# Ledger of designs, part 22: VH-VL binders against q3z8e7

Target 1, 156 residues: q3z8e7
Amino acid sequence: MVEKIPMTASGYKKLEDELSTLKVKRIDVIEEMRLAAMDKDMRENAPYHAAKEQRGQIEGRIKEIEHELKYADVSEYTDTNTSKVNMGSTVKLRDPKNGECCTYTLVSPKEIEPLKGKISASSPIGKAVFNRNKGEQIEIEVPSGTLQYIIEDISF
Short names: E, the ipSAE of ESMFold2; O, the ipSAE of OpenDDE; V2, 0.75 times the mean of E and O plus 0.25 times the DockQ between their complexes.

## First folded at step 12 (VH-VL; framework fv_denrakibart)

Design v1 (at its last look DockQ between E and O 0.38; V2 from the best seeds 0.00; counts 0 for: pae E 12.6 > 2)
Fold by ESMFold2, look of step 12:
Structure v1 (fold): chain C 156 residues (1-156), chain A 119 residues (1-119), chain B 113 residues (1-113)
Amino acid sequence: as target 1 above (156 residues)
Amino acid sequence: EVQLVQSGAEVKKPGESLKISCKGSGYTFTTYWIGWVRQMPGKGLEWMGIIWPGDSDTRYSPSFQGQVTISADKSISTAYLQWSSLKASDTAMYYCARQKYSDRPFDYWGQGTLVTVSS
Amino acid sequence: DIVMTQSPDSLAVSLGERATINCKSSQSVLYSSNNKNYLAWYQQKPGQPPKLLIYWASTRESGVPDRFSGSGSGTDFTLTISSLQAEDVAVYYCQQYYDTPYTFGQGTKVEIK
């Protein structure tokens, strides 16, 4: 299966706009390099080397954006989308035995930060909560047994 | 307004080469997939393959791998479907179509190019 | 390859009545990470290219009339036309776009009875 990169419709549009801006900047920087290169001494041509470095950064960012657009998986986050756990959702889980709560946010693999509660949809917790409604009881199988939680709240 | 405009109908003989085109307008051509779909007379739709015009990443259906070439010229917002040697069995309607996101289906279709290869 | 099978092959329905088209995939087209079914429905009227009606199994494309709805999950999907109009005479195709090669159902011809 082709790897997919989760993002919002607005995130996709932002990347398209940034790409267009960078392509215009690239043209300008290439022209700056051309003008600077008309100076016959290139060994210590600071304007040329500065423009070359900037071009490299622009080219790198363009490649990153093109990759993300190519493999994008677009999700809409609205009140309707918040009714069920989805990518970008933050879920509050309550242990019915003792009332303790914990909070997780479903994020793309590149955004995983377990210490801050940002987990993948493919993690045991992520799989258990995905597409579930507020108030549902879920079970998570771990090596030590089965954990029970109730989805107390879903937010974006 | 998003449009995909295909080249006109073709009448060819077996063994001849052919390159048909699909020109996209009204959107950023290099950041959407372009796919090709065959429809043989009186038959259903067959996915032939897809190209990302931005870097020419091209993927073929196994049924069409080696049988056709899919390419694009991003400088003129045009995708191509090409045969080096046509067969009578290539007689069909050929559609190009745009894929908005990598996980979306074809949202805009060209008008089709009828290719007739005399048997 | 994921094989898409539609039923029936043809369907005759009276004006204003409900038309129901089934589509079955040989493998699940549900992507677990976003819980979406990568299943589309197209309408192809005589002499025209296909037109997208439904994506993600149940999401209506912009400009598509409310009488068209999609349902189902995993391997079993349904396109429903709640009140058939004369302009709905067409061939309808389901398509999976879960994995390449993308594949279409064989089509269902809808006619006025």
Scores: ipSAE 0.000, ipTM 0.545, lowest interface PAE 12.6, mean pLDDT 85
Fold by OpenDDE, look of step 12:
Structure v1 (fold): chain C 156 residues (1-156), chain A 119 residues (1-119), chain B 113 residues (1-113)
Amino acid sequence: as target 1 above (156 residues)
Amino acid sequence: EVQLVQSGAEVKKPGESLKISCKGSGYTFTTYWIGWVRQMPGKGLEWMGIIWPGDSDTRYSPSFQGQVTISADKSISTAYLQWSSLKASDTAMYYCARQKYSDRPFDYWGQGTLVTVSS
Amino acid sequence: DIVMTQSPDSLAVSLGERATINCKSSQSVLYSSNNKNYLAWYQQKPGQPPKLLIYWASTRESGVPDRFSGSGSGTDFTLTISSLQAEDVAVYYCQQYYDTPYTFGQGTKVEIK
C-alpha cells in the first residue's frame, strides 16, 4: 500500500511555498560556503562550517517536505449528500444537553492551532468525528466521563 | 490554467530509440506526480508509471519495468518517456497525465502522442 | 497487482435511459484510516484523452454533469448515468489508485440504442 499522509489543501500549499523558499535559501547558503572557503583555512573556518551545517539542515527539511508532498492525502469539500468528516473538514458540534456549539477543523499535526479550533485528526475529538456524517451523535471520552455531541454541520 | 502538452506523432522502425515529451504548465511542476498511460489501437488504458519531478522518484508498472524509461527535467517542466529499442508492439497512443495531489487519480491529461512502429 | 474488471464490456442504452457500469477490484481499495475508496472513473471519447469523472468512488470532478454518479465500496463499484445523453457515447474506465500499479479496468463502451 502506498503511504498516505493526510493534510489540508492549505497545508499542501504551505509546504510548496516553504519548499520553494528553502530551495532558494539553499543556493544562497552554498554560495556562502563557497565564499567562506576562499578566505580561510578550511580546518579553522567557522563561517564555512556554519554554512555547511545550515545547508545540511535545509536539505534535510527539503527531503521531509518532498516526502510529505509526494504522499499527501488531501481532502476536498464536496457538496454530496454523502459527505463525511475528513481531513480539512470544519465540524460544528452541538451538545444535545445544553445546546452549546463548538467548531473544530481537522488538520495535520503540523497545522494544529488549538486556539483557532484546528485540531489533529488523531486527537480525541478528531477520532470521534472522523468519517462521521452530519447528524450523527458522537461520544468523546474525557477524564470526567463521556461527552455526547451531535455533528450539526460539516464544511471545508 | 493547467496544461500538459505532448510532443508530436512519431513514426519509427523496430530497433530504433525514441523519447517523447510532456510539458506541464500552469502549476508547480515539481510537486505533483506525472504519469504515463499507454493505449494500444482499439484497446484500453494501461498504467505505465509515474514520476515525481522534484527528485525524479519513479515508479513503474511491473509490465513496463525495464521496457521504458520515465524521466523528467524540472528546469523546463517536462517529463519524458523513452525506449532504447522499439518494437512493433509498442505502437500505441501514449498519454501523460497529472495527479492533482498525491494519492489522487489523473485530473489533467496531455493530448496524447501517437507512436507507430513498423518495418 | 490489483486487477480491475468491468462489466459489461459494451452497453447500448436508449437516450434518456439509465446506464449502469460495474467495476470490481480483486482487492479492496478502501483505506480503513480515512474510509475512502481510491477508485476513479474516466470517460474517453473517440480521438480524445480520458477525462476524469469521479474520484474517491463517488465524488464528481468539477464540471461533471449531475447525471453521472459513482457508488460502491471495497471491491464493488458502479458508475451510473441517470439519463443518457448523445454526448455520453464513450468508453468508460475505472481505475484504482490505492496501490501501485494504478491499474485500469478494461473499459466499457457505451452506445446509444
Scores: ipSAE 0.741, ipTM 0.909, lowest interface PAE 0.6, mean pLDDT 92
ESMFold2 (binder alone), look of step 12: mean pLDDT 94; pTM 0.952

Design v2 (at its last look DockQ between E and O 0.45; V2 from the best seeds 0.00; counts 0 for: pae E 2.5 > 2)
Fold by ESMFold2, look of step 12:
Structure v2 (fold): chain C 156 residues (1-156), chain A 119 residues (1-119), chain B 113 residues (1-113)
Amino acid sequence: as target 1 above (156 residues)
Amino acid sequence: EVQLVQSGAEVKKPGESLKISCKGSGYTFTTYWIGWVRQMPGKGLEWMGIIWPGDSDTRYSPSFQGQVTISADKSISTAYLQWSSLKASDTAMYYCARQKYSGRPFDYWGQGTLVTVSS
Amino acid sequence: DIVMTQSPDSLAVSLGERATINCKSSQSVLYSSNDKNYLAWYQQKPGQPPKLLIYWASTRESGVPDRFSGSGSGTDFTLTISSLQAEDVAVYYCQQYYDTPYTFGQGTKVEIK
């Protein structure tokens, strides 16, 4: 299946910069592991295990970023078309049961801040609203079941 | 300014090896795909394959798998196309091109490298 | 692999008249999640590399004259040159970039009648 990962041009640039930084850090951590491994004293191998853990985190993040960049579908938002939810859109969701509203803004993976309502297009909410029109009812799958909302408003 | 500059024309005999180059400048070389396209004399464009220079992830058209090698040296921002043993049927123009994101097609092309293989 | 078929193979059009080139894909190149068609058009003049004209089926690349327009969706696409100019004499190629291997149409030669 062809995978497309929506993001903004600024989000793409941030991922490029993070990748460059991580590749430098990886080189340093691999050297730290090599030096620590040459000293097999138990008191001095705590640095080896700390570096090994950090390397695992760095390698994992590098792979994630490379995947996102390889399949990036980059666009800049414009306010000339607000009929469909897209990257950079702010969407207001209304619970049809009680009328309560919540708002979310679709951002690049690097810019995610869930407590501020900044979510990715690949999140459960993001997937449900992406490319949808104002007034559409959407369903969001969560561990506790399926939630239903109506797209009340789309803005930028 | 984004540029892809290819190595010069080649005249070779069947059975010889060859490696042609494509140097990218004006952008971050390691985070965009580079592709190779063949155009035989008087014929259309044929997609040969692409490479992600950052980690050398390489994908070939089935028609060219095993026939050529696509590689890159990211330290000098250069992609390569190479043959271990040329055939007369390899006579063609070869272009490199940059893919601007996977959601976009080839936006910048090299000037082409003419390869002539004759006895 | 997705096969791209262009028609006609050759087209002669008077200066200032409309030229129309068709391209059909063997499989849909529409990504329904974002409603984008991953279809491009290129222009190639003799002795030159191809030049990108259109991406996403209908979006003009920066610097491309507005007489060039693309249309269509799914499997059927059209490149239109609304008023042919002398500098538009070239071979035009469609390409899908939906999935690897990316494939080109066979090309359409546009000439002045």
Scores: ipSAE 0.406, ipTM 0.740, lowest interface PAE 2.5, mean pLDDT 87
Fold by OpenDDE, look of step 12:
Structure v2 (fold): chain C 156 residues (1-156), chain A 119 residues (1-119), chain B 113 residues (1-113)
Amino acid sequence: as target 1 above (156 residues)
Amino acid sequence: EVQLVQSGAEVKKPGESLKISCKGSGYTFTTYWIGWVRQMPGKGLEWMGIIWPGDSDTRYSPSFQGQVTISADKSISTAYLQWSSLKASDTAMYYCARQKYSGRPFDYWGQGTLVTVSS
Amino acid sequence: DIVMTQSPDSLAVSLGERATINCKSSQSVLYSSNDKNYLAWYQQKPGQPPKLLIYWASTRESGVPDRFSGSGSGTDFTLTISSLQAEDVAVYYCQQYYDTPYTFGQGTKVEIK
């Protein structure tokens, strides 16, 4: 089976942007290496060695990003009645008992930002809402018991 | 605007070699898959293979493995499909197409290259 | 390899009537991790390259008319044209992109009755 790396559309875009930035930076670093190599003995050329190390780091990251882009599995939101919660979905959950609402966005592990409500699909909440429809009632197991929520809205 | 422009029609004889091209523009060529699809006259679509131009990772259909070579030159945003020795049975329309990433189908297609192999 | 089988091979439908094309995969193309079906539909008009219509079994590609819809899951899929238009005369192909090789169905020719 072909590798699939789940991510959000925004995450994918971020990777593209980062890649573009890194490619430019790589050019600059290579030039720095060139200049450094012209000025000093290579054995004691700290600037050259620093630039070379940086180039290595940049190239490593570029490879990682290209790999992720290569095997990206990006979910897209569709405004249909059959829309389900997927990667990248923002879900509004309502507690049927008290009417309190909370909002979460399902993201890839690399995109997790709990303070912003960005959670993994593999999290307890993520697992509970994943592939569910608007209007469905879900259950979340917590140490204190079972929490009940209704999926009030799904967006992207 | 995303475009895939393929090389012109080819008329060849059996045993001859051939290399056709597909040039991509309007997007980052190295970060999208390029696939090749064969369509014999009056027949359906056949998935031949795909290539990731960034690192030249290439995947072939078993039916086409060893029969053709898929390659890419990222410096000129061009993908290639080539035969070392054409057969009459290679007569077909050949399409290149873009696949954005894994989990997506072909979203943009070239206009096709007609290859005719006859003695 | 995943074998894709369409039915029927050809279909004649009156203008304004519903056209239904079926596609069956030899194995499930439903990915358990995201519950998505890696199934696409293409339209190919005479003398033209294929055009993507539907992906993820039921999501319309941008610019595709609403009369086109995809449904199904697992191994059985359907493309529906709710009201056939003259410009819809074409050969339609399903394709799985669940696993390589990304195989196509044999195609269904849709004509006006």
Scores: ipSAE 0.337, ipTM 0.746, lowest interface PAE 1.4, mean pLDDT 91
ESMFold2 (binder alone), look of step 12: mean pLDDT 94; pTM 0.950

Design v3 (at its last look DockQ between E and O 0.02; V2 from the best seeds 0.00; counts 0 for: pae E 10.1 > 2, placed apart)
Fold by OpenDDE, look of step 12:
Structure v3 (fold): chain C 156 residues (1-156), chain A 119 residues (1-119), chain B 113 residues (1-113)
Amino acid sequence: as target 1 above (156 residues)
Amino acid sequence: EVQLVQSGAEVKKPGESLKISCKGSGYTFTTYWIGWVRQMPGKGLEWMGIIWPGDSDTRYSPSFQGQVTISADKSISTAYLQWSSLKASDTAMYYCAKQRYSGRPFDYWGQGTLVTVSS
Amino acid sequence: DIVMTQSPDSLAVSLGERATINCKSSQSVLYSSNNKNYLAWYQQKPGQPPKLLIYWASTRESGVPDRFSGSGSGTDFTLTISSLQAEDVAVYYCQQYYDTPYTFGQGTKVEIK
């Protein structure tokens, strides 16, 4: 089995959009290179070299995105079993001691937004909840000890 | 709306070459696998192979490896299935289909292209 | 290659009755990393291309009636039509997309008794 790259449907769409944008930008940068090459000596043509560097960066990113899309493992909100925590799942965790709840969404590394509760499946919390069922108690290892949480809800 | 439109029915003789097409629209053609499925008359579905139009990476079923060529022209959002030399046994309906995402089942299908090979 | 075997080859069921189709894979199509079964069901009506019904073994495709359900895990899977309707007359195929080639079952013809 080929290695897959986990991501959400929204993540996939974002990559498609970025790819589209980059392809347009690439055309523009190439034109800039062309124009720069016409105006100045190539040895001292700072604009040309800058544009060339930018082109390289764009092309690198395009290749990266294309690879990710090609080998994507997408979890759709509509086609994922909510019985178990998977990529794209939003999990509500409840502390059995104080009743406090936290909500996290498992996303790909490129989609991580800690402030929005979007965490990697490879994070300590992600690892603890992944493939777990609603109602299960999980343990999260932290430097100060072990935290206990109950998976109160799973959604997409 | 996602659509896959295939070329029309073909009537050929053994030994002739053939190239049928599948044009995709309503989605980004280069970022989804597109595949071909054979269905002989009165028989089941046979997975032939898939292609990533972005770079033309192609994966074949062992049963069809070397027997057909799958290709794509991303400039016109078209996938192709071709034979260098048709056999009577190639008589079948051929479907193109798009994967929802990589490594997923086919969610959209073309209408099919009937290929008849007879002497 | 993963071999997909359906049973029965044909099934005649009365209108309103339950239809059950089985599919067995020669090896597990359960992916341990995400605990998902890479198994799909298709419906093909006469003169039409196949239509995706179920994926991940048990998830219905959008627009698919509730009477269709998929179950199973590992190597054994089942498609159930809880109450057969006239429009359900078709050939049904299971497919694994766990590993290439993404092989189909041989198909099960469902008819009205």
Scores: ipSAE 0.834, ipTM 0.940, lowest interface PAE 0.5, mean pLDDT 92
Fold by ESMFold2, look of step 12:
Structure v3 (fold): chain C 156 residues (1-156), chain A 119 residues (1-119), chain B 113 residues (1-113)
Amino acid sequence: as target 1 above (156 residues)
Amino acid sequence: EVQLVQSGAEVKKPGESLKISCKGSGYTFTTYWIGWVRQMPGKGLEWMGIIWPGDSDTRYSPSFQGQVTISADKSISTAYLQWSSLKASDTAMYYCAKQRYSGRPFDYWGQGTLVTVSS
Amino acid sequence: DIVMTQSPDSLAVSLGERATINCKSSQSVLYSSNNKNYLAWYQQKPGQPPKLLIYWASTRESGVPDRFSGSGSGTDFTLTISSLQAEDVAVYYCQQYYDTPYTFGQGTKVEIK
């Protein structure tokens, strides 16, 4: 069993575009690495080391995107299914102890903006709310323990 | 995978010439230093010299300057260590090794070439 | 030439105990521009080529067990095997790569007591 990664069609397209851009950037960084390696000062390695680090970051991100695209479960989401949280849903979570609320929107990995409440379905919050109904109590596991919330509202 | 594959063992007589090889693969051969290291039987490691295969810039240990020739053929990704006239004291294991990149020591080593000089 | 001197020439250590090898250079191998010590440690088992363990005096090469550690600066360096294993029986060499010729120490043979 492989785990599917929920994402919107627009999210899938953004990952494809990022992948294409990274593959072009990889070509440039490999050339930078080659040019830096031609520096014969055997004690100085900063340019080569910098290029090697950048290549590692690019290769790692490429592998992540290829994995996400391989296991993507692409769905078109609309407000026609407002009874359960799904991709594209905006959820309002209420802390039952103090009444404080927070709002999150489930988006594809490329569209993640944590400061604006746009999170992936694979995040701790996203996993906890996915496919849940308004009024359900959820638990979110974080390093500091388990948080409790109630799904106050679901919208699109 | 980075590999350095050296030529096979040699049994020679004093006064003969010899050229041993080190073929590099799995990386860009012309943009890394390749070095040669001698190890006489039962003895430690001796740095002989290095070459930049891209332009044949070659640097020797003073102990080996004029005693051996280090060269490379970049068209076949191969470095060489050569004697014009072998001595019995040249009997040793010879390793080639590659520098990972500028500012690091040798990270990949060939399997070694045993050279035996006696008559 | 920068002369590298190891001590001791040989060392017998019980399994699971600490082994300590010293290396002294005749000149500093600390490069002021990047504050790195251009000092490496190699392990050589019988019939095998040398294997890089440590570079920049204290940075462990990928795949090297964490029981191997390097320390020191300038002219005085130490390789420590914190808990000797049977597979650690080998000859250990320090090498400076600060200036050509990139000289090696004479080697330290580590044996099980």
Scores: ipSAE 0.006, ipTM 0.485, lowest interface PAE 10.1, mean pLDDT 85
ESMFold2 (binder alone), look of step 12: mean pLDDT 94; pTM 0.957

Design v4 (at its last look DockQ between E and O 0.56; V2 from the best seeds 0.00; counts 0 for: pae E 6.7 > 2)
Fold by ESMFold2, look of step 12:
Structure v4 (fold): chain C 156 residues (1-156), chain A 119 residues (1-119), chain B 113 residues (1-113)
Amino acid sequence: as target 1 above (156 residues)
Amino acid sequence: EVQLVQSGAEVKKPGESLKISCKGSGYTFTTYWIGWVRQMPGKGLEWMGIIWPGDSDTRYSPSFQGQVTISADKSISTAYLQWSSLKASDTAMYYCARQKYTGRPFDYWGQGTLVTVSS
Amino acid sequence: DIVMTQSPDSLAVSLGERATINCKSSQSVLYSSNNKNYLAWYQQKPGQPPKLLIYWASTRESGVPDRFSGSGSGTDFTLTISSLQAEDVAVYYCQQYYDTPYTFGQGTKVEIK
């Protein structure tokens, strides 16, 4: 199976923009390393070591972004698909045992804000609700057992 | 507007080399897959392979592995399909196409490049 | 490799009538993690490149008329043209994009009866 990374169109664009910015910054950092390497004693070259560390962080982030873009699976809210949970949907889940409700919004990985209920489609809850209709019962497997919820409402 | 513009028709003899091109515009070329599809005269569509121009990750159909080379030059937003030695059986229409995201199929297609190989 | 088999090879349908094209994959193209079928339908008119009609088995591409619909899951899929128009005369292909190598069905030629 080819790996698939769900995200929103806005999340995809943010990754593209960040990648472009990082590639420009990488050029600058490589030049900083070159200039610093003109120093006679590399062991006592704090500017060189600082630039080297910065380059490592930039290269690492570039590779992460390129991987995410390569396997992106972009889903966007559309009026034709408003009956099912999709990227950008807000889902109200009801616990059938006690009636407690939780609300989550499916967002791209870069937009995740758990304290505001913004979760990824790849999270356990996200996977369970994706492409489901209002009224469906879903199960989420956790180490302590199986949690059950009913999709009470879907909004966009 | 997203466009894939392919190089013009080719008339070649067996044994000659050929490199045809597919230039993408109106989108970020390096972050979408480009695939190649063959259609022999009067026949159906055959997936030849796909390339991610950002890192040149290339995947071939087993039927075409070793028969053609898929490549890209991201500096000019162009993908290529090439043969080192053409055969008469390579006579076909060749399309390039963009895969929007890994969760989507080919959404934009080039106009096609007709390759005719005759002795 | 996932083999895609279409039926029928050709189909003659009167204007305004329903046309039905079947596609079967040799293995499931349903991705359980997102519950989507990685199956597409293309239309190819004479002298033109293919045009995407349907993706994820049942999702209509933007700008495609409502008379085109896709259905099915797993290994069995159907493209339906609810009211055939003269402009729908074409060859139709299914394609899986679940695993490489991606593969096409052999095509179904649709003609006016």
Scores: ipSAE 0.031, ipTM 0.607, lowest interface PAE 6.7, mean pLDDT 86
Fold by OpenDDE, look of step 12:
Structure v4 (fold): chain C 156 residues (1-156), chain A 119 residues (1-119), chain B 113 residues (1-113)
Amino acid sequence: as target 1 above (156 residues)
Amino acid sequence: EVQLVQSGAEVKKPGESLKISCKGSGYTFTTYWIGWVRQMPGKGLEWMGIIWPGDSDTRYSPSFQGQVTISADKSISTAYLQWSSLKASDTAMYYCARQKYTGRPFDYWGQGTLVTVSS
Amino acid sequence: DIVMTQSPDSLAVSLGERATINCKSSQSVLYSSNNKNYLAWYQQKPGQPPKLLIYWASTRESGVPDRFSGSGSGTDFTLTISSLQAEDVAVYYCQQYYDTPYTFGQGTKVEIK
């Protein structure tokens, strides 16, 4: 089975942009290395060694991003009314007891931003809503008990 | 606008070599897979293989492994399909198409390259 | 390799009537991690390259008319044209992109009765 790396369309775009930026930065750093190498003894050339280290970091990140893009399993927007909660889905959950609503977006581990409601599909909430339909009632296990929520809306 | 433009029709003889091309534009060429599909006259679609232009990682269908070579030149956003020695049975329309590896299938297609191999 | 088998090989349907094409995979193309079916449908009109219609078994590609719908899961899938139009005359292919090689069905020719 082929490797699949789940991510959102926006996440994919961000990776593309970052990759582009890093490639430019790499050129600059290489030039810095070149210039540094011209001015000082290599053994005592702090600027050169710093630039070299930075290049290594950039190269490492580039490789990582390229790998993710290569095997990206991107969820795309769909206006299908019968859509299920999947990676990239934004889910509105309503507490049937008090009517309060929370909104979460399922994202890949690298895209997690809890403060923005971006959570992993492997999180307790993610697991509870994953592959569920609009209108379904889900249960979330928490240390204090079981929470009940209704999936009020699904979007991308 | 995303476009895949393929090279023109080819008329060849058995035993000759051939390299056809597929140029992508309107998107980041190195962040999408390019696939090749064969369609013999009056027949269905056959998945030949795909290539990741970023590192030239190539995957072949077992049926086409060793029969063709898929390659890419990312500097000019072009993918290639080539034969070292054509056979009459290679007569077909060949399509290139773009895809994200796992996220979606072939969403954009080239116009096709007709390859005719006859004595 | 995952073998894709379509049925029927050809279909003649009256204008405005429903057309149904089936596709069966030799192995499940349902990915357990995301519960998505890696199944696509293509339309190919004479003299043209294939056009993507449906992906993830049931998601319509942008610009595809609502009369086209995909359904199914696991190993059995269906493409439905709810009301056949003249411009729908074509050969339709299913494809799995669950695992390489990303094999196609043999195609179904849809004609007007």
Scores: ipSAE 0.683, ipTM 0.878, lowest interface PAE 0.6, mean pLDDT 91
ESMFold2 (binder alone), look of step 12: mean pLDDT 94; pTM 0.951

